# Designs tried in a protein design chat: VH-VL binders against Counting factor-associated protein A (cfaA). Part 34

Target 1, 212 residues: Counting factor-associated protein A (cfaA), of Dictyostelium discoideum (Social amoeba) (q54z64)
Amino acid sequence: QFISIQKYDFSGNCKNSSDSASSFEASSESAAICMQNDLLSGIVTNEGVCLIFNEVPTTFIISTKGDYIVRSIYDINDNNCQGGIIENKAIEIDECFVECADDYHGSTYLFSTETSLNYPSNTFMEISYNGECDGQWKTSFNYLQYYIVNKCNVAHEIETHTFSVGCNSTSSWVSEYAGEVCTVEPTVTTSYPIVDNCGDLDNSNFIDYCNI
Below, E stands for the ipSAE of ESMFold2; O stands for the ipSAE of ESMFold2 at other seeds; V2 stands for 0.75 times the mean of E and O plus 0.25 times the DockQ between their complexes.

## First folded at step 15 (VH-VL; framework fv_libivirumab)

Design W8y (at its last look DockQ between E and O 0.71; V2 from the best seeds 0.00; counts 0 for: grease 20 > 18.9)
Fold by ESMFold2, look of step 15:
Structure W8y (fold): chain C 212 residues (1-212), chain A 125 residues (1-125), chain B 112 residues (1-112)
Amino acid sequence: as target 1 above (212 residues)
Amino acid sequence: QVQLVESGGGVVRPGRSLRLSCAASGFTFSNYAINWVRQAPGKGLEWVAIIWYDGSNKYYRDSVKGRFTISRDDSKNTLYLQMNSLRTEDTAVYYCAKGGYYWYGSGRTYYFDYWGLGTTVTVSS
Amino acid sequence: DIVMTQSPLSLSVTPGEPASISCRSSQSLLHRNGYTYLDWYLQKPGHSPQLLIYLGSYRASGVPDRFSGSGSGTEYTLKISRVEAEDVGVYYCMQALQTPLTFGQGTKLEIK
């Protein structure tokens, strides 16, 4: 089974729901709504894979009964998730919730499990996979991150900034905006080539993919 | 208590080689990316190279590509920098620094949380 | 390569007064994941560098709250609300978005 983590446009208020809003037990007081048109980005991962989630080393495991996901948080810069678990959080499957950064900033998530690999169209994707370096990642991937193209996102900064992601067959880009919405002309656009790289040891590969 | 101790510096003529070592303790070495950063006398900091926790990915600044090789031996908790074809411009204090990770082409690092005290390399005629 | 340019390169400050250091990048340091990959380091006289600020605005453990980071686009600022004698040294910004990782030239902070 795969774990799907979807990030949505923020829809709640964090003033009185900080640490308690992120746990399985605290989610009942949330006003979170996960509308499909508000989807911004996501992760599809296998169980137990060490990855960076919200800039913290993290693993996800489906509970024995299959009714929740355990998020295990590791020490900062622990790239291999072997430095001991700092915190475990139980996440309700198929229930929209808010994880707060401060009183007025947070992220809205939906965690689910799937028996087949699924991801949206109109995305820029970054994929980690094993095996032969031939770009055939779907049966051997570790995890993938996707970003919905041409969606307005809020940056993680003290002052409010917005940005959008775009791509084509040869490049991807990030466009920044000065306001709270992405309808004004971008102030900066930064372009990147599409990358395809093979690992030398441990057979680790990664690839960018513009899925449009 | 995290400790990073560099060694292997010295005075050499241009075109020669040196091998730097960084002995690590106080953390699980195999979990972390490690970097070399250098500082020429009276000058600022300059990143040199990084090696990922699993040793599979290595990245270098352009001025040292093909001349320097970063490596790690997790059984000895030691980072290495093999420096070949040394130039006078390579004269610096060399630090090892713990932290970071990379994706190829869009590589990003979190930050360097611990630094060694450095070892001095002088390349002069 | 992303070029990092600091201003000023030297700063003399009366204890208790504020200080501000600017850092400009040749391209945005905002990643598509929504985080800004800009760090600040302090190298005190005779010491190795130490982390002050990461991801543009987050204080490292043990760093006093008189230090703050901010920025938008390609311009970033480190502020010290009240300079203390222990704050002397050279401040570096570093972009952590892509290899090669690059530092600014450094800003030397001295007490008047």
Scores: ipSAE 0.634, ipTM 0.810, lowest interface PAE 1.4, mean pLDDT 83
Fold by ESMFold2 at other seeds, look of step 15:
Formats: C-alpha cells, sequence, structure tokens
Structure W8y (fold): chain C 212 residues (1-212), chain A 125 residues (1-125), chain B 112 residues (1-112)
C-alpha cells in the first residue's frame, strides 16, 4: 500500500481568529477545500521511507487499523531519519487540512492510501528508486514527487509572488511572476536539463520525468 | 554542545601534501553531511567540498577537483581533507561546517548550522 | 555556477541606525518546491561564520528580531533595523540551491 500526499491551492486563512489559538500555523474557523482542479503537486511514497516534507526530514506510516497516517518529524540535519523523532502528528486519511507556516502562508493537503501506484498526467516528476542506474524505476520505486505543469503556485517567503513549473522532453523550468497571479509575463525563468542521477541518496537513484 | 575542531594545518612548499582533520562531537556524526569551506587571507568564504552522511557521494569545487579528497571515518567521528599538489592559491583558513543535504533532481541543499574554529594552511615558496 | 554579487562591499553605520545589504544572484534561487535557497552569515572579527538567515527570510535560533531577510527573483536584502556594536563583522550571502555552493564577496559592517 502507498501513501498519496496531494498539495492544493491554498485558499484557507492562517490568521488566528480563535480565542484558544496561539499560533499562526492553524486555521481555526476556515474550512480547507481540496478540489481536483486546485491540485498543484504531490508525493506518492511507500511507508517508512525517509523523505523531505516541508523542508524537514519525515517518515509516514499507516496506522495499524488504517484509520490515519503517522507523520514522524526528524531534526533538519538528520539526513536519513536516524536521530530520533522530534514530533509525531496524526493525519486523517481523506480529510482536507491546512498547515500554516505563518500569518500569510500555508499549504492545503489531502492524505490518502492507495493499493497501486497512481499519479496524474501533465506533471514534472522526480522519482527515487533502487537498483541499477538504468531508469527502470517502477520495479524498485521508493517515492516520487510530482508538480502539475503550468499551474500557478504561491511561493514560500515574506513577499508575495507566484511561480509555475513546466517541462518538455529535454528540460524543466520554473517561471516566476510578480504579484498574486501567474497571468502576466514571467519576470524570471530558470531552466534545467532532464537527468538521471545515480546513487545520490542511500544508494538510491533519481530520475526526472516529464509526464506530458 | 556541537563542536567541530580542525587540525593538520601548517606551512608547506607548493607541490607538497597536507591532510586536514575535523574532530566532531555533540551530535551523531554518521547522520550528517559535512563540508570544507576556506577563506584566503583578507578574502571571502569559498566552499571547497561536501561528503554525504553515507560517505559515497562527494562533491568538490572545480579548482580542487583531482587534487583534494574528502573522506570520513564514522568510527572516529572525524572528517578528513587530503590536499595534494598544493598551490599558493590554496593558502587559507580551512573550516569544517556541519550541514547540507542534496538531491540532484531537487536542486537544493541545507544551510551550515555549525562551523569549526578553522586551521591555517600556508603554501609558500 | 551561480554567481553571487553583494553590495555595498563596505558599510559604516552609526549605532542605532538601520543598515541594508544587497545580494544579487546570476539566476533565481526559487526552487520548484516554493522555497528560496538563500542564506546569510555573519563573521565577527576573529571568529568563524555564524548563520543568521536561511531560506531567504527565516531567522536562525538566537538571532535577534532586528535582523530580517527578504527578496525575490535574483535580488535579496538583509536588513538590520537598529545596528548595535556587536553587529560589526563581515556579512555573506550564500546560495544553497545547487552545487557548487557559492558566497557573495562579503560586506564589511563597521561602527562609525
Amino acid sequence: as target 1 above (212 residues)
Amino acid sequence: QVQLVESGGGVVRPGRSLRLSCAASGFTFSNYAINWVRQAPGKGLEWVAIIWYDGSNKYYRDSVKGRFTISRDDSKNTLYLQMNSLRTEDTAVYYCAKGGYYWYGSGRTYYFDYWGLGTTVTVSS
Amino acid sequence: DIVMTQSPLSLSVTPGEPASISCRSSQSLLHRNGYTYLDWYLQKPGHSPQLLIYLGSYRASGVPDRFSGSGSGTEYTLKISRVEAEDVGVYYCMQALQTPLTFGQGTKLEIK
């Protein structure tokens, strides 16, 4: 069984409006909404794999009854999740929720479980796999990250700006825009070649894949 | 509690070799990537090399590639820099710095949260 | 390689006054995950460097609120709202987006 983590366009409010709330990281009176056409990116992973989630080393495990997912958070310098768990969080399966970074920034997520590997089309993907460095990732898959191409995202930083991800058979790129929307000409576009990188982490391989 | 202590610096003629050591304590050394960063007299900081926690992935700046070798001994909590074919432009204070984690496909790494006190290498003819 | 260019290279500030240091990169430091990979370090006289700001705007543990980071695209700024005598030293920006990791030239901050 696989864990699917989907990130959606943030439409919630991270400002504290509840008497009991003491952190800007929680939305107390706004409901999170996870609509399919708001999907921005995602992760599909096996249980117990050490990966970076929100820039923190993390593992995910499905509970014994299958009722929820346990996110275990490790120290930021713990590259392989071996230094002891700092925090555990229980995450409801199939329940849309918000994690706030500050007053103005947050992310909307939906966690689910799947019996087979599934990921959307029209994505730029980075896949972790084991075995020979030959691009055959589906037989030795660890986890993958995908980014829906040509979709407007809000950057994590104190100044509001937006970006989109694109790719073709030879390259991927990130286009950055001024302001709240990606409707105007990008201010900067940065391009990268599509590559296969071997033995990068825990002797696993990584491959870029433009799934168009 | 984290400490990094460099040693092995000295004065040497061009073309000779030195081996720097960085003794680590206060953290589980085998879990972390470690870097060498240098600073020439009166100049800025210059990244030299990184070694991943598992010891198999190593990256170097171009000017030292083929001459310097980074390595680690996790049983001794020690990072090494073997410097061969030394040149006058290698003259610097060498720091070891804890941190960094890189997926090539992700294109990113982490900041250096702890630095040693440095050891001085002088290459003079 | 990503080239990092700092300005000014030297700055003389009266205690209690604000200071601003700029850093420009040869390409955007925004990653597709939405984070900006730009760090700031301070090297006080006779000391090794210490982290001030990471991911463009996050303060490292123990760093006073008077330090703040901002920026977008290829231009980044470190601000000190009220300079104190202990702030003297050389400030470096570093890009953490890709290897080889690269620093700006440094900005020496002095008290007038």
Scores: ipSAE 0.665, ipTM 0.830, lowest interface PAE 1.3, mean pLDDT 84
ESMFold2 (binder alone), look of step 15: mean pLDDT 90; pTM 0.938

Design W9r (from C7w with heavy chain S105R R107S; at its last look DockQ between E and O 0.58; V2 from the best seeds 0.58)
Fold by ESMFold2 at other seeds, look of step 15:
Structure W9r (fold): chain C 212 residues (1-212), chain A 124 residues (1-124), chain B 112 residues (1-112)
Amino acid sequence: as target 1 above (212 residues)
Amino acid sequence: QVQLVESGGGVVRPGRSLRLSCAASGFTFSNYAINWVRQAPGKGLEWVAIIWYDGSNKYYRDSVKGRFTISRDDSKNTLYLQMNSLRTEDTAVYYCAKGGYYWGRGSTYYFDYWGLGTTVTVSS
Amino acid sequence: DIVMTQSPLSLSVTPGEPASISCRSSQSLLHRNGYTYLDWYLQKPGHSPQLLIYLGSYRASGVPDRFSGSGSGTEYTLKISRVEAEDVGVYYCMQALQTPLTFGQGTKLEIK
């Protein structure tokens, strides 16, 4: 089984929230937020893979009964999730939740489990994998990160800083905007070639893939 | 308490070799990427090389690639820099610096702890 | 390589007054994950560098509130709201988006 983590556009107010970021019971507002907002990006991962989620080293494991996902949080200094677990959070499957960063910024997530690999079209993908460099990453990946192309995202630095991701068969790019909306001309666009670093001494095994 | 201590610096002639060491303590060395950063006399900082926690991923600045080799021995909590074919422009204080996390592309390399440095002088 | 350019290269400040240091990159430092890969370091006289700000605006552990980082696109700023005597030294910005990692040329802060 795979764990799917979908990040949706945030449309809420975090000012009145000082409680835990996790919830064992979904709220009606949380569910409505996921169904009404745009999907921005996501992760598909195998159980127990060490990855960075929300700035900290993290693993995800499906509970014994399969009714929730355990998010285990590790020390910021724990590169491979081999130290002690600082905190465990139970995440309800197929319910939306909001995790607040400050009064006006947060993220909305939908966690689910899947028996087959699924990911959206119109994405730029980064795939981490083990195994042979034969183009068969779907059977050997650790996790994949996807970004919906041509969707407006809020950067983590400031509320007036936005960006979008694009790609084609040879390149990917990030376009940056000064305002809250990505419809004005970008202030800068940075382009990268599509690369396969399989077997390179300078990088871990990963590939870029423009799925459009 | 995190501590990084460099050693192995000295005065050598151009074309010779030198091996720097960085002894680490106060953290689980095998979990972290470690870097070499240098500073020529009266000049700014210049990144030299990085080695990842697993020892397989290494990267070098172009001016030292092929001449310098970064390595680590996790059983001794020690980072190394083998410096071959030294040039006068390699003269600098060399620091080891504990990196941030790197999970593929675009991960941060912020250096939260630095050693005191060891001086390498390459002169005729 | 991403070139980092600092301004000013030297700055004299009366204690208690604000200071501002600019850093410009030859490319945007924003990654598609939404983070900006810019760090700030302080090297005090006779010491090794120490981290002040990472990812553009996040203060490192133990760094006072009077230090703040900001910026977008290719221009970034470190501000010190009230300069103290312990703030003297050389400030460096560094891009951490891609190897080779590159520093600005440094800004020396002195007490006037």
Scores: ipSAE 0.581, ipTM 0.798, lowest interface PAE 1.6, mean pLDDT 82
Fold by ESMFold2, look of step 15:
Structure W9r (fold): chain C 212 residues (1-212), chain A 124 residues (1-124), chain B 112 residues (1-112)
Amino acid sequence: as target 1 above (212 residues)
Amino acid sequence: QVQLVESGGGVVRPGRSLRLSCAASGFTFSNYAINWVRQAPGKGLEWVAIIWYDGSNKYYRDSVKGRFTISRDDSKNTLYLQMNSLRTEDTAVYYCAKGGYYWGRGSTYYFDYWGLGTTVTVSS
Amino acid sequence: DIVMTQSPLSLSVTPGEPASISCRSSQSLLHRNGYTYLDWYLQKPGHSPQLLIYLGSYRASGVPDRFSGSGSGTEYTLKISRVEAEDVGVYYCMQALQTPLTFGQGTKLEIK
């Protein structure tokens, strides 16, 4: 069984947030909306895998009854998720929700479980996998992160700056725009080669994949 | 309390070798990436190398590739920098710095604790 | 390699007055995850560097509210709203987006 985490265009209302500068808090008086055409990015992971979610080391497990996902948060530099859990959060499966940065800004998520590996087309993907470094990641993957190509995102710190992700068979890029929407002409575009990296000692492998 | 203590610095002539050590305490060493950062006399900071928590990934600045080797011994909570073929340009205070997390591309996040440094002087 | 350029390289400030330090990168530090990978450090005279700001705007533990970071794209700013005598030292920006990790040249802050 896999855990699917989908991030959507921000919706809802973060009124009555307790901290807008340094913590992840979800507080909403309006129902969040997770519509398919608003999907921006996502993660597919196995239970108990140490990964980075919202810039903190995190593990996810499915509750005993299968009705919640437990998010365990570790110290920001705890690369192995073994330094002790600093916070646990229970997240309802198949329930759209908002995590707030301040009264008017946040992220909208949908957590679900899957019996088979699923991810959208038209994505740039970053994949972590174990075992032989041969690019055959699907049977041994730890987690994958995907970004919908050509979708407009708001940069985390500043809502007046937006960006989009693109890729082809040889490169990926991030295009930045000065404003609330991704216009036709980006102000900056930064390109990266498609990467296939192998670990030296423990077969920790990474592969980029442009799934278009 | 988190502590990082460097040792192994000294005065050597060009072409010689030194091994620096960084003894760590006050945190679970095996969970963290550790870095070497240096500072030449009267100059700014310069990142040298990083080793990830499991020792699987190591990255170096170009000017030391092939000459320096970063390593760790988690049973002794100790970081090492083997410095071969030393040059006068390697003269600096060498700090160990705790920080960084697995990013999939060898990136770090920030260095939250630094040692006091150990001085390496390479002169003819 | 991402080149980090600081300005000014030195400044002298009357206690209680604001200060502003700029850092420019040769390419954007915005990652596709939406975060900006820019840190600020202070090295007080005779001391090791200490972290002030990470991810562009987040204050490290124990750092006073008078320090703030901002910026995006390739231009970043550290502001000190009211300079204190203890703020004397050299300030460095660093990019944490990719190896090799790179620092700016440093900005020496002095009290007038």
Scores: ipSAE 0.580, ipTM 0.799, lowest interface PAE 1.7, mean pLDDT 84
ESMFold2 (binder alone), look of step 15: mean pLDDT 91; pTM 0.940

## First folded at step 16 (VH-VL; framework fv_libivirumab)

Design X12y (from C7w with heavy chain T108Y, light chain Y58N; at its last look DockQ between E and O 0.59; V2 from the best seeds 0.64)
Fold by ESMFold2, look of step 16:
Structure X12y (fold): chain C 212 residues (1-212), chain A 124 residues (1-124), chain B 112 residues (1-112)
Amino acid sequence: as target 1 above (212 residues)
Amino acid sequence: QVQLVESGGGVVRPGRSLRLSCAASGFTFSNYAINWVRQAPGKGLEWVAIIWYDGSNKYYRDSVKGRFTISRDDSKNTLYLQMNSLRTEDTAVYYCAKGGYYWGSGRYYYFDYWGLGTTVTVSS
Amino acid sequence: DIVMTQSPLSLSVTPGEPASISCRSSQSLLHRNGYTYLDWYLQKPGHSPQLLIYLGSNRASGVPDRFSGSGSGTEYTLKISRVEAEDVGVYYCMQALQTPLTFGQGTKLEIK
């Protein structure tokens, strides 16, 4: 089985939360907003794979009975999740929850399990996989991170701008906007070439993929 | 308590070699990228090199590439910088710094701990 | 290479008054995951650098709440709401988005 993590934009209210809090929070209002929100990005991963979630090294494991997911949190910069677990959190499967950054900023997540590999179209994807350097990543992937193309996102920790992700067959880009909504004209756009071969920077197989 | 202790600095003539060491304790050394960062007298900080946790990926600033080699011995919790063909411009305090690599994408975490540094002086 | 440019290069502040330090990058430090890969370090006189702010606005452990980070596009700011004598030193921004990792040239903060 695979673990699917979907991130939705949060338009709700995080009032009375600490401005600097990195806490998980759910409410009936947050759950309702989650069901109405558009998907922004997501992760599909196997159990026990070391990855970064909310900028903290993390592993996810489906509980023995299959009724929740355990997130194990590791120390900052613990690159392989072997430095000892500092915190475990239980996450309900198929239940929307909100993580607040401050009164006006947060993210809504939905965790689920899948029996087959699924990911949306119109995405830019970053994929980690092991094994033969033959481009057949679907049979041996560790995890993938996807970003919905041309969807407006709110930047973390820098309160005054939004951004969108785009890609085509040769490049990806991030376009930034000055306000709370993505306007017609970005203030800056940064482009990157698509990396789609083996020999990625850390000797693992990493591929960029524009899934349009 | 995390500690990083550099050693191996000294005074040498141009063209000679030195090996710097950084002894690490208080954390699982093999899980982390480690860096060398230097600071010439009266100057700012300058990143020199990084070695990733697996030891297979190493990156250097252009001015030291081909002359310096970063390495690690995880059984001794020790980072090394072999500095060959030293030049007067290499004169600096050399710090080891923990962190600085992020998976998949080329993003890098901050350096959460720094040593006290070891001084290298290259003079004619 | 991402070039980091700080201004001012030196700053003299009366104790209790605010201070601002700017950092400009030659390209955006915003990653498509929504985080900005900019750190701030303080090097006190005679000491090694210490982390002050990470990911643009997060205070490191033990850093007083009078320090804050912000920014947009290619411009980033470290603010000190009330400067204290212990804040004396050289402040560096660093981009953590890609190798080679690069620092600004430093901003020396002194008490008037």
Scores: ipSAE 0.678, ipTM 0.824, lowest interface PAE 1.1, mean pLDDT 83
Fold by ESMFold2 at other seeds, look of step 16:
Structure X12y (fold): chain C 212 residues (1-212), chain A 124 residues (1-124), chain B 112 residues (1-112)
Amino acid sequence: as target 1 above (212 residues)
Amino acid sequence: QVQLVESGGGVVRPGRSLRLSCAASGFTFSNYAINWVRQAPGKGLEWVAIIWYDGSNKYYRDSVKGRFTISRDDSKNTLYLQMNSLRTEDTAVYYCAKGGYYWGSGRYYYFDYWGLGTTVTVSS
Amino acid sequence: DIVMTQSPLSLSVTPGEPASISCRSSQSLLHRNGYTYLDWYLQKPGHSPQLLIYLGSNRASGVPDRFSGSGSGTEYTLKISRVEAEDVGVYYCMQALQTPLTFGQGTKLEIK
């Protein structure tokens, strides 16, 4: 089984987000709150993999009965998840919760489990491998992070800035915009080459893929 | 309490070698990326090398590639810098610096703890 | 390589007055995950560097709230709202987005 984490935009008011706090409840009504907004990005991960979620070292496991996901939180600099769990949080499967950046900006998350690998088209993806890349990333990855191409995102904790992600077969880029919406003209665009060395790469933990 | 203690500095002639050590305590050494950062007399900070928490990835600044080797011994909680073919421009205080590394992405968080440094002087 | 350029290279500030230090990068430090990978360090005279600001704007533990970081694109700023005598030293910005990790040249802050 895979754990799927979908990040949606939240264009409403963040001042009164009582349903954003994690609690154990199973309701399809909660999922509809997330799906009112644009999908921005997501993670697909195997159970128990050490990864960085919201810049905090984290593992996710599915509960014994399969009815919720446990997020285990580690010390900020414990990037191997070996230093002991400092906090566990229960996350409802198929329940939407909101994380606010400020009173009027935030993101919502939908956690689910899947029996097959699923990710959207029109994405730039970073795929993490544990150890040697074997050339079959779809069957041997640790986790993948995807970013929807051409969607407006709010940057974390640094003024009112927005950005979008793009890619093609040779490069990816991040375009920054002034203000709360992505305009047609970015203020800065930064480009990166696509790195695709699967099956021949030592000392690397990732590979890029433009899925368009 | 996190502690980093460098040793192995000294005065050496050009072309010779030195081995620096950094003894770590107060944290689980094997979970963290560790760096060497140097500072020439009266100059700014200059990153030298990093080794990932699992030892699988090592990166060096261009001016030391092929001459310096970063390594770690997790059983001894010790970081090493083997410096060969030393040049006068390698004269500096060398710090070890503990820094988080984002496994699978290549991003770096920050250097949260620094040692006191050990001085390397390369002169004839 | 991402080149980091600081200005000014030195400041002389009357106690209680504000100070501002600029850092420019040869490319944006905003990652596609929405975080900005820019740190600020202070090296007090005779001491090792210490972290002040990480991820563009977050204060490290024990750093007073008169220190703040901001910026966008390729321009970043460290502000001190009221300079105190204990703030003397050399300030460095560092990009943490990719290797090789690179510092600015440093800005020496002195009390006048």
Scores: ipSAE 0.634, ipTM 0.810, lowest interface PAE 1.3, mean pLDDT 82
ESMFold2 (binder alone), look of step 16: mean pLDDT 91; pTM 0.944

